# VHH binders against FYVE and coiled-coil domain-containing protein 1 (FYCO1), part 26

Target 1, 130 residues: FYVE and coiled-coil domain-containing protein 1 (FYCO1), of Homo sapiens (Human) (q9bqs8r1337to1466)
Amino acid sequence: EICLLKSGELMIKVPLTVDEIASFGEGSRELFVRSSTYSLIPITVAEAGLTISWVFSSDPKSISFSVVFQEAEDTPLDQCKVLIPTTRCNSHKENIQGQLKVRTPGIYMLIFDNTFSRFVSKKVFYHLTV
Key: E = the ipSAE of ESMFold2; O = the ipSAE of OpenDDE; V2 = 0.75 times the mean of E and O plus 0.25 times the DockQ between their complexes.

## First folded at step 24 (VHH; framework vhh_8h5u_2)

Design n2 (from s3 with Y103W; at its last look DockQ between E and O 0.72; V2 from the best seeds 0.00; counts 0 for: pae E 5.4 > 2)
Fold by ESMFold2, look of step 24:
Structure n2 (fold): chain B 130 residues (1-130), chain A 123 residues (1-123)
Amino acid sequence: as target 1 above (130 residues)
Amino acid sequence: EVQVVESGGGLVQPGGSLRLSCAASGFTFSSGSYAMGWYRQAPGNQHERVAIIYSGGSTNYPDSVKGRFTISRDNAKNTGYLQMNSLKSEDTAVYYCATDYEWEPGDTWLEYWGQGTQVTVSS
């Protein structure tokens, strides 16, 4: 598997632990992703066996999404293992749902990629569960 | 991924003509709900859309270029065009081809842009 190389500018990194996701609350949180940038939600998982689930939408247009596994905290993004390859989702029209089972402790990075868009910034509304 | 590359810019006298080309890849003109358009930017100005063509073939132009500029496409070559006639010094700008394969009527900006091609109209 090939870790995705990111050439755009990182805008926001929102690190979360399993405990923080367990106490996420009932509603969605917002993540603003400027045009030509990407943003990350790194999820640190200490023990295998849990399932990470997500629901997200975006406004005003779609955003690209991927999930990578980072073996160590200082691993360059281009050397991370790709779990879900980058896909432009219809997130502006409907909620996008997905999940993965944690098989190895480490950092599971949800990547909201807006690097393809020159002028259209996006707001991502997301909800996570474990 | 989706990419567009412009060509055909240059120097022309007022009253002249140029034809710009936009080679597209990563989608086809015959698939999905898409749009292709041309934008321009002169120094000190914001970007201005000068032409748009939708997947169904309808077009739109601002009054500043209507009747002088014509957008078209060749689906077999995956290429769009902007024919610019009766050029004026005010048309001097960098011209960008743009496209989006998830276009909707409420959208204001096409998302995928080329690097631009210079058009200079000078006496």
Scores: ipSAE 0.128, ipTM 0.574, lowest interface PAE 5.4, mean pLDDT 85
Fold by OpenDDE, look of step 24:
Structure n2 (fold): chain B 130 residues (1-130), chain A 123 residues (1-123)
Amino acid sequence: as target 1 above (130 residues)
Amino acid sequence: EVQVVESGGGLVQPGGSLRLSCAASGFTFSSGSYAMGWYRQAPGNQHERVAIIYSGGSTNYPDSVKGRFTISRDNAKNTGYLQMNSLKSEDTAVYYCATDYEWEPGDTWLEYWGQGTQVTVSS
């Protein structure tokens, strides 16, 4: 799962804070994930007890999604703790929802993985709440 | 993790035949909706889809290979095949197997690709 990320190319990081997420409003944001690449949304959380919730769709076709916990910014991705294993989501057919409760302050990284797709780039439409 | 691996490529004379195999893992052809295709890329050319088999078993071929190439699958072996007959020099290319267990008709590409196998047609 994370091994795929090791062989893939990071396209973009979109770092977010809790305050920024709280200011999202009702609209979804767009994330472009080029073919054979993955993108990251690191969420820095200073307090335990918060709940991070997500809803996302993709177009065209599916996207793989995972969540990992990074203790520090310099912690390699392959050393991060996997909270939600990489799963291919039919997010082009229906919205994918989920949430996690923050147990430990740190960086919670949402991973949108399109490394499996050789030629199809995806748009991911996501909304977050905390 | 879905993977496909091609085999069976090689050197063959014009008019000869070759059979490519595509071993799939990480899912089964018997489960869900899927498609499998064969693509080729000749030096200096773009990728060309030379065959596709849909989940229902129907097939499609471009005019360039129609009547000469036949795509098939063996669900028990989770393997796809491309039978190539009456080979021509212009069939020389790297041949790729591609698959997707959720592919829908009308999609431009299949998602999962192999590393390819070289086919060379030469006298």
Scores: ipSAE 0.436, ipTM 0.774, lowest interface PAE 1.1, mean pLDDT 92
ESMFold2 (binder alone), look of step 24: mean pLDDT 79; pTM 0.792

Design n3 (from q4 with Y34N; at its last look DockQ between E and O 0.10; V2 from the best seeds 0.00; counts 0 for: pae E 12.6 > 2, unsure alone 60.4 < 65, placed apart)
Fold by ESMFold2, look of step 24:
Structure n3 (fold): chain B 130 residues (1-130), chain A 123 residues (1-123)
Amino acid sequence: as target 1 above (130 residues)
Amino acid sequence: EVQVVESGGGLVQPGGSLRLSCAASGFTFSSGSNAMGWYRQAPGNQHERVAIIYSGGSTNYPDSVKGRFTISRDNAKNTGYLQMNSLKSEDTAVYYCATDFEYEYGDTWLEYWGQGTQVTVSS
């Protein structure tokens, strides 16, 4: 298990509900992730059975991506269940897409991790569906 | 072989200005997706990034220096700059230039740090 965000600082969190994702609209939204930081999209899911899908890219260089499950709002991040381990993605070269099926109500956090980059900030263009 | 060397530090009074330079050798800023940044460290504190400029020319600053510090670079001279205006006693620190150079075939961050230049803001 990889230690999440060892030396990084949280920059932005963009909390979303299932209803907000269902009404996401067309196109991509932008998330800025400063160098040496990470940003989060926590998705609160009240009912099991849904599939959360994502597509993202980044500019100008790569970003790391992970998904963790947080059972309750007060659960520390380092105690969350890792669903997708931190993966350095070639998101500046191609769209990265994936999905997960929600089996347990709780908070599904998409983590855009730029802590490995000391100098280069990233813009992440993302689109979510349920 | 790859080096960066800072210069331009010194003693100034509050409200004064300094311009720091970062001379690079062993690579060129015009190759690859290079970025350049300025960091500072005061005694007893961790390093703080105060400016970064990306290969495309966009910049970022923390709120503590935004509007007072300006990063720039001259790719033809392989030199980066930090213009520091309206200096405060809180800006007293050793300032480091840092840069990277990426491999053509990989998304690899190479970090090169200078030895630092002292900036002291005191009356």
Scores: ipSAE 0.000, ipTM 0.169, lowest interface PAE 12.6, mean pLDDT 79
Fold by OpenDDE, look of step 24:
Structure n3 (fold): chain B 130 residues (1-130), chain A 123 residues (1-123)
Amino acid sequence: as target 1 above (130 residues)
Amino acid sequence: EVQVVESGGGLVQPGGSLRLSCAASGFTFSSGSNAMGWYRQAPGNQHERVAIIYSGGSTNYPDSVKGRFTISRDNAKNTGYLQMNSLKSEDTAVYYCATDFEYEYGDTWLEYWGQGTQVTVSS
């Protein structure tokens, strides 16, 4: 998991706050993940007890998904706590859903990993709730 | 994790033959809607798909290599092959094996690629 990230290039970070997520509405947002790269959605959470929920799809083909906890902004990705290990998702065939309960304030980072694909870039359509 | 490793490249004279091998791991060719292909890249050129074999066993070749190249697959060994005959100087390139277990007909690219093997055709 971490090795894959190290071998890949970071495409983009899309930082979000709880308030921003609360204002998402019903529409999905789009995240472009270039071939051989990964993208991050860091969510800064100040309060424990919240539930972060996600639903996403991808096009074309599958995407790998992971969630890690970053205690501080300067904590390297390979030192972050893995909450959901990297999993290949058939998100091009069906929506992938999940959630986690925030137990500790910090940065919860959603990772969309396309490092395995040499030439196929992916669009990820995601919706978040808190 | 899916990995692909090419072998069999080398130097050959025009008119000669060469057989490339592609060892795949992390998935099986017999699984799913898959495909295996060979691509090549000559210096200064873009990648060109020179052969593809689909899950059903059908194959496709561009006109540049049709009749000279033959792609095949051994599912038991999880290995792909590219038999190259009547080689020309224009066939000089790095040859890459690529695989995909999510192939949709008409896709230009496959997901997983090897590091490539050099093929040089020269007198």
Scores: ipSAE 0.686, ipTM 0.873, lowest interface PAE 0.7, mean pLDDT 93
ESMFold2 (binder alone), look of step 24: mean pLDDT 77; pTM 0.779

Design n4 (from q4 with T99K; at its last look DockQ between E and O 0.32; V2 from the best seeds 0.00; counts 0 for: pae E 16.6 > 2, unsure alone 56.2 < 65)
Fold by OpenDDE, look of step 24:
Structure n4 (fold): chain B 130 residues (1-130), chain A 123 residues (1-123)
Amino acid sequence: as target 1 above (130 residues)
Amino acid sequence: EVQVVESGGGLVQPGGSLRLSCAASGFTFSSGSYAMGWYRQAPGNQHERVAIIYSGGSTNYPDSVKGRFTISRDNAKNTGYLQMNSLKSEDTAVYYCAKDFEYEYGDTWLEYWGQGTQVTVSS
């Protein structure tokens, strides 16, 4: 269940492919998430067996993070399968890292949720590997 | 997830008093470092922080309400309060309760906000 997606405002989607992620290099990318909004990083995976890994930090203050699986691009977000429930991360104090193994081809969507913060926008610095 | 709900707003005459309450779920006053504050927004104005209380018990008020407003908390009830005395017409605004687990001194905003309660001061 993705309750926040139902009531929150989507700021931006940053779609990525496996090849794009493989070309990230060593540096982190920046994602700006306005107050009261959330942003999505949909990763399209064509084959099973891959591992998606992430490391991120935020500034200022914390960010909420979740991962959902979307079977197809036209699958409504409220019908997506929650893989990692929304959790507030103290990513401004330490790097948050995690990974998942792709079991089924589809879209694996990283959600950076700042809907809980009324007036504080956040910068998310993230690095991905596959 | 933190949910904040204000109550106690209403209509009062100048010179009168009002006590606002702030109830929250997912947030406890006994949990480490935190801050809780009250903000207000009058029609056509920006938000103004009218009171803040830190986990250590220290408080701060702007000159506009200092001596008239008092922020407090009841740990047992997990409820925050704003006692407003000697109310003036210029105190008319929507009042919001806000909370934060990770407040840093100097920050302008707290993270978690309620929907607000209307306070109207009029003769």
Scores: ipSAE 0.528, ipTM 0.822, lowest interface PAE 0.9, mean pLDDT 92
Fold by ESMFold2, look of step 24:
Structure n4 (fold): chain B 130 residues (1-130), chain A 123 residues (1-123)
Amino acid sequence: as target 1 above (130 residues)
Amino acid sequence: EVQVVESGGGLVQPGGSLRLSCAASGFTFSSGSYAMGWYRQAPGNQHERVAIIYSGGSTNYPDSVKGRFTISRDNAKNTGYLQMNSLKSEDTAVYYCAKDFEYEYGDTWLEYWGQGTQVTVSS
């Protein structure tokens, strides 16, 4: 995960705050992840005690997913914590749901990793709640 | 989980031969709708499929390996092979095996592949 953030090819970064997630709207948003790249959603959380929930699917095939915590924007990558290790999800066959309780204010990065795929780009449909 | 492990790469002189192996788990070559293919990538180049074998045993090859490469499988071991003969310097690449199936237009759906095995053809 940290190697990916350090050396991987980032395609899209979609920074969100808790207030923006609270006003997320209905339905899913789209995140494109070109083959051999990754995209991420850094969520900035100012207060502990919140639960961040996600639902996502992908098309046409699977995506890998992880969550990394970064204490502040200038925190070196080698000091970040992996909260959910990289998991290859059958997100093209079913919705993938999960939750994370925020214990420490900071940046919670949802990472959609398509670096294992050399030919197949993915579209991730995601919905976030707090 | 679908997993493949490539082996058998190495250094060889032009005109030489190598046999690559692909140990597969999470799918069965002899049943189901999945195919197994061999792909290669040289530094700075896009992927090239060099062989495919379907679950029914049919095979296909691009003109670039014109009768020099032969894909096969051992269903008892769930292992695929690539016999590479008459190797040329242009065959130098990292070789990957992958689980997928092929559509009419040559599209390849590589979701599950291994770390690859290096083949180097040089004297």
Scores: ipSAE 0.000, ipTM 0.116, lowest interface PAE 16.6, mean pLDDT 78
ESMFold2 (binder alone), look of step 24: mean pLDDT 74; pTM 0.757

Design n5 (from q4 with E104D; at its last look DockQ between E and O 0.06; V2 from the best seeds 0.00; counts 0 for: pae E 5.9 > 2, placed apart)
Fold by OpenDDE, look of step 24:
Structure n5 (fold): chain B 130 residues (1-130), chain A 123 residues (1-123)
Amino acid sequence: as target 1 above (130 residues)
Amino acid sequence: EVQVVESGGGLVQPGGSLRLSCAASGFTFSSGSYAMGWYRQAPGNQHERVAIIYSGGSTNYPDSVKGRFTISRDNAKNTGYLQMNSLKSEDTAVYYCATDFEYDYGDTWLEYWGQGTQVTVSS
């Protein structure tokens, strides 16, 4: 099993609901990820069958991205099911896109990880759809 | 090969001053580095960033050293500096220079750290 985020500090959680995502509009939202930290976007999904789609970019340079499934809020992050392993993304050069189909109700956690950079903070511009 | 080498450490009395240098080779600060920082680690403690300078020239300091430490960079000499004034015993640590360097045609950035230089503040 892949152990995510063994090091680094949680900067912020930005919890979202399906309804909130549906009302995003066409604009991107901004997420600041300080150096040596990671940020979470937990999406609570009440029913199966939905598709969560994302597109994001970063500045400056790359960001690491992962998606995990959290069965309950009290489930530790290291015990969550990894859906998309942590991947270094050149999201400063091109938009990164992806999607997943919700198979089980629960919390789908988007992880933007900047723990690999000890002194360079990043801005992540993201858009979500459901 | 990319190398970062710190120098200028030593023993100084409280209230004294010291200037650290960070000599970089294998790349240039002016074109290859987004940021350079100074870190310190005291025995039993974690690394602490004491200064950072970005490519645009902006700087940042934690409250613990703000007003006493000054980071700068000489692109012509490809060298970074940390001017430390009003030194305290709490500033005793190994000081490291770190730089974020562009790698593989800008697709990746890697951090390079020196071996550190000892700074001891004692009466």
Scores: ipSAE 0.026, ipTM 0.413, lowest interface PAE 3.2, mean pLDDT 90
Fold by ESMFold2, look of step 24:
Formats: C-alpha cells, structure tokens, sequence
Structure n5 (fold): chain B 130 residues (1-130), chain A 123 residues (1-123)
C-alpha cells in the first residue's frame, strides 16, 4: 500500500494536457519539492494508446517517484489506482527515465515524493513527451 | 519504505544511564555506504547531532557528549544504539535516530528520521 499523505503535505500541483506536453519544448522544467512534502503532475489523457514518457533528475539528493491513475478530478488520492508504486530513485546520480502506455482515458498523476526527508528540499528537473 | 523507530527514552536522575535503540526497516545496516546518527532537540534549541557511525565503523561525537555517549550497531538485528552515561540535566531533549544511504562527506543532515524519544534528566 501507498501512504502518500501519511506525514506529508501537497506543495505544488502542475496540471498538464497531452497538447501541452506535445508543446513541452526542448529543455527540462523545474519543480521544487520542500522537505516533508510531495508535488504532483496530473496529465489528462482523452484517448487510449498514447505513451507518456518522462526523464527526470533531482538536486541535491534523491526523490521518490510513483504514478497513479485518477478516474475523475474529485477522486481522493488514496482511492487512485497505483500504476507504478512509490520507488526511491537515484535521481541525483543519474537521469531516471520511464514510460507508460495509456490503456484507459483519465488522469495520470506523476508524484514526486519528498515526504521521507525531514530537512532536505529537492529540485526536480523533468522533461515529458507523448 | 525506509523507517527508523527510536525506543528506550525515559526519566533518569543526573549521573544515570540510558540506552536508546533504533530499529530499522526497509533497508539493512550491512549494505553499501551509509551513515546512522543520533540527533537531539531541547526546548527552544535547534537540532544537534550527538553521534554518527559510518558503514566502515568509525564514529564521531561533539565535545558536549564525547566520552559519555557511545554509538553502536548490531547488523544482525538491524538495530543501532546510543549508550548515554553520566547524564546531565542539559542532556534533556527529544532524541532522534537518523540514517542515510547516500551520505556524502560533509553533509550536516541525514535524510531519514524517526519520530523521537524523550529523555529527561531531572532530580
């Protein structure tokens, strides 16, 4: 089980559509994740068959990452379907990349989780493609 | 998920001793590069590191506790310890176990912390 809100607080929510990801640009974007918090990138997908791809790194230390599927905009986070369970990534040592084929339209939420860290805030540098 | 849980705090008179335990889960102390440490926070003060042990077994202590506190580990039990002897009233604080698997030399803060255990030294 994933306890995403156990001891942490949402800091930043960066909603994106498929069209916005298609126009992402060449560089990475930054997402600041304060210690003891998490941040979200909800991606709204209208059609099955797409592949969502990501590349990210973090500074100065590692961050945890998960992907969940949200059926509706008002679905509580703890009721979302877990697609990639929370994984501690060596994102400060190397780029972390992955992808996910969209089988069901809905909201695919990328979660950058820093709730495990008491005092170390992280910057996440990410790039998305579809 | 990585967790550490402290135990062994309590009330003790000056000159007494306590042994704190740090039970770890989601990782093992015998793997790779790591550090385990103890921090404390007294009312109105910032957190202070009082002991650290590295994966190679070397230790370090600030002058305020050197000679009185001893950090150790038992890899078979996945448990760390802080032996506190000759306790003084100024040692009264919440004590936290902390650990890190990606410890870089010179880092001030270990990343993973427990909820803390109260140690009170009073007559």
Amino acid sequence: as target 1 above (130 residues)
Amino acid sequence: EVQVVESGGGLVQPGGSLRLSCAASGFTFSSGSYAMGWYRQAPGNQHERVAIIYSGGSTNYPDSVKGRFTISRDNAKNTGYLQMNSLKSEDTAVYYCATDFEYDYGDTWLEYWGQGTQVTVSS
Scores: ipSAE 0.068, ipTM 0.513, lowest interface PAE 5.9, mean pLDDT 85
ESMFold2 (binder alone), look of step 24: mean pLDDT 78; pTM 0.792

Design n6 (from q4 with Y105W; at its last look DockQ between E and O 0.76; V2 from the best seeds 0.00; counts 0 for: pae E 3.2 > 2, unsure alone 64.5 < 65)
Fold by ESMFold2, look of step 24:
Formats: structure tokens, sequence, C-alpha cells
Structure n6 (fold): chain B 130 residues (1-130), chain A 123 residues (1-123)
């Protein structure tokens, strides 16, 4: 059983609600992830049934990505359910697309992990839909 | 998980020689760009790259070490080496091995670094 373990420091947490994603706008937003850090987009979902979709890219090099489910705000990250295991994505060459169906209310965290990189910071350009 | 481990540091007299090793593991090099390099940092200074070897076997060095340092790679072991000859007091530093399997032309920093090995050049 794969468990998400904290590696490096949290840089930015960008919490969003379903309503904020529904009014996301037409463009991409930017998330800076310093070298040796990770950043999170926690999405709070009050009811099951919706689908969360994402598109992202990064510059100048690739970033790692995962999705975990947190039942409550006080659930430790190492006890969260892993929905998409950590993957080093080719996000500097391609748009990375994905989606998940919300089956349980709670917090769905998108994790942009740059902890492996000693000196190369990344910008993530992302767009979310519901 | 990608890891790099340096070895071979120590104390050496001026004019002496030392060979550093860098073992990289935890990645599959296939069709991609690959580089290994050595960086150093003396107290109070920024990190400086002192050698790089590219996947095709070509190398590059800054003027400060050119002719004295030689980087090489053992493909069978995925291990890099830095032969350091004619060492000077100004070569005293922590030496870091680094590797990158997504290396692009013009990148200053390789992504994966070891913990470093101390090289001290003194009497």
Amino acid sequence: as target 1 above (130 residues)
Amino acid sequence: EVQVVESGGGLVQPGGSLRLSCAASGFTFSSGSYAMGWYRQAPGNQHERVAIIYSGGSTNYPDSVKGRFTISRDNAKNTGYLQMNSLKSEDTAVYYCATDFEYEWGDTWLEYWGQGTQVTVSS
C-alpha cells in the first residue's frame, strides 16, 4: 500500500471550492513551485457525483503529480487515500490531462511535487473544470 | 527513486591527486537526454560546475580546472568519476555529483544531487 509521505517543504496551498472551479474562467492560472518544495490545490467537494478535470503544463522542466483524498482537514497527509499515485509527468513538453469522479465528499488534493529537484524551480500552468 | 552517492573525498597535499566517484541509481535511461556532472562549493561561495559529461561522451570544463580535472563515465555501472590532478588550495570545497535524465542544452543545474564529499587541499 502506497502512502503519501511528506518530502521537502510545502510552498503554496491554493484551496478551491467547486463553485470557484465552476467560475474558473477561460485561461490558465499559474502556480510557482520552488525547487525542493511541493504545492497543493485542495478542492473541497460537498457532494458526490461531479467530475473534476484538470489540464496542466510546466516550465522549464517536468514536475511530479499526484491526487489524494483527505476525509477531513485534520487528516494527516500520510493517512490520506491515494487516488492517483505520484508520477513524474512530461509536463514541460505536453499538456497533462486527467479527471476523477467524486464518489465521496471531502477534500481532493492535487499535488505538484518538485521535491526531487535541487535547484530547478517550476511554474505550473493549470486549468480546472467541473 | 533517483539517488546519487559520492565517494573518494579526503585530505590531499597541494600538487596531489584524488579520484571521486558518483554512483547514480533509480532511473531508466532510454532514448532520453542524460548528463552527469560535478559541482563544488567552498564556504561563502556559490555552487560552481567543474565538469559535465553528456550521454554521447563529450565533456566540458570551466577554465579554473581545465587540463587538471577529467570527468569520465562507466556505462555498465551508471557511475561517473572525477580525476583531479595538480590540486591547489583553491580546490578545497565540498564536491557534489549531480545527474539529469532530462538534460537540455544550456541548463546550468542538473536536477538530482548527492550529499557531497569534502575535498581539502592543504599541508
Scores: ipSAE 0.304, ipTM 0.693, lowest interface PAE 3.2, mean pLDDT 86
Fold by OpenDDE, look of step 24:
Structure n6 (fold): chain B 130 residues (1-130), chain A 123 residues (1-123)
Amino acid sequence: as target 1 above (130 residues)
Amino acid sequence: EVQVVESGGGLVQPGGSLRLSCAASGFTFSSGSYAMGWYRQAPGNQHERVAIIYSGGSTNYPDSVKGRFTISRDNAKNTGYLQMNSLKSEDTAVYYCATDFEYEWGDTWLEYWGQGTQVTVSS
C-alpha cells in the first residue's frame, strides 16, 4: 500500500533511462519537492541483473523515501509492488544511500514524499548509478 | 507518523475566553528539541502564527495577541494548549496546531499541522 496515493499530490515525474543515469557524472541533480506533494523518479529497466544505487540529501529538514516496482507504465500506482516501504529519512543531516538489484524488467520508481509537510518545500539532491 | 488534532473551538462573545487543545502523537514533548505553535487563518487572510513554544519552554507571541493568548503544553498528556482571553471579533478564524521536532531557529513554518478548529467571536 502506498499511503501517499490517498492523501498526497503528485508534483512532478522525472523519468530516467539506464543510459541517462550512466551519464550522470559525479555531480548530484536537484529535485524540488513542494510542500504537501511527492515527486517520482521512474527508472525504466529493460534487463535483469543491473543494480540501481542512490545517494541523496535534502534541505531543509527530512523527507520520506520509498521505492516501488511498476510492471508497466499503465499499471496503477496502488497496484505497484513496494520494494522499500516509505521511511522518513534524516537526509538533511547525512546522506542516505541504498541500492537494489533488478530482478525483473520494468519501471523502478523512486518516490520522494513531502506530503507530511504542509508549508515547507524541500530540495532533494540525488545521485544515481546503474 | 506525526499527527496533531485540535479541539475546543466554538462560538464565544467578545470579551470571552476559549481554550484550545492540541493532541499530538508520533512524538513526545518530553523528547528532544522541538517547537509547537498555533496558527490562525481568517477569511481572506494569510496564515498568522499567534503563538509558539519551544522545547526549552520559552514562548513568543505577535503583538496582535500578546497579553491575551497563552500557549502551554502538558508533557504527561502530550497535549498543547492555547488559552485565549479577551477575545475580539478579529480573532475569528480557523485555528491550527502545528509541531516540528526538527525546528531550527528562524523557521517560519512548522512541519506538521492539524485540520484546524473554528473559532468564532460574535455578539
Scores: ipSAE 0.504, ipTM 0.807, lowest interface PAE 1.0, mean pLDDT 93
ESMFold2 (binder alone), look of step 24: mean pLDDT 78; pTM 0.801

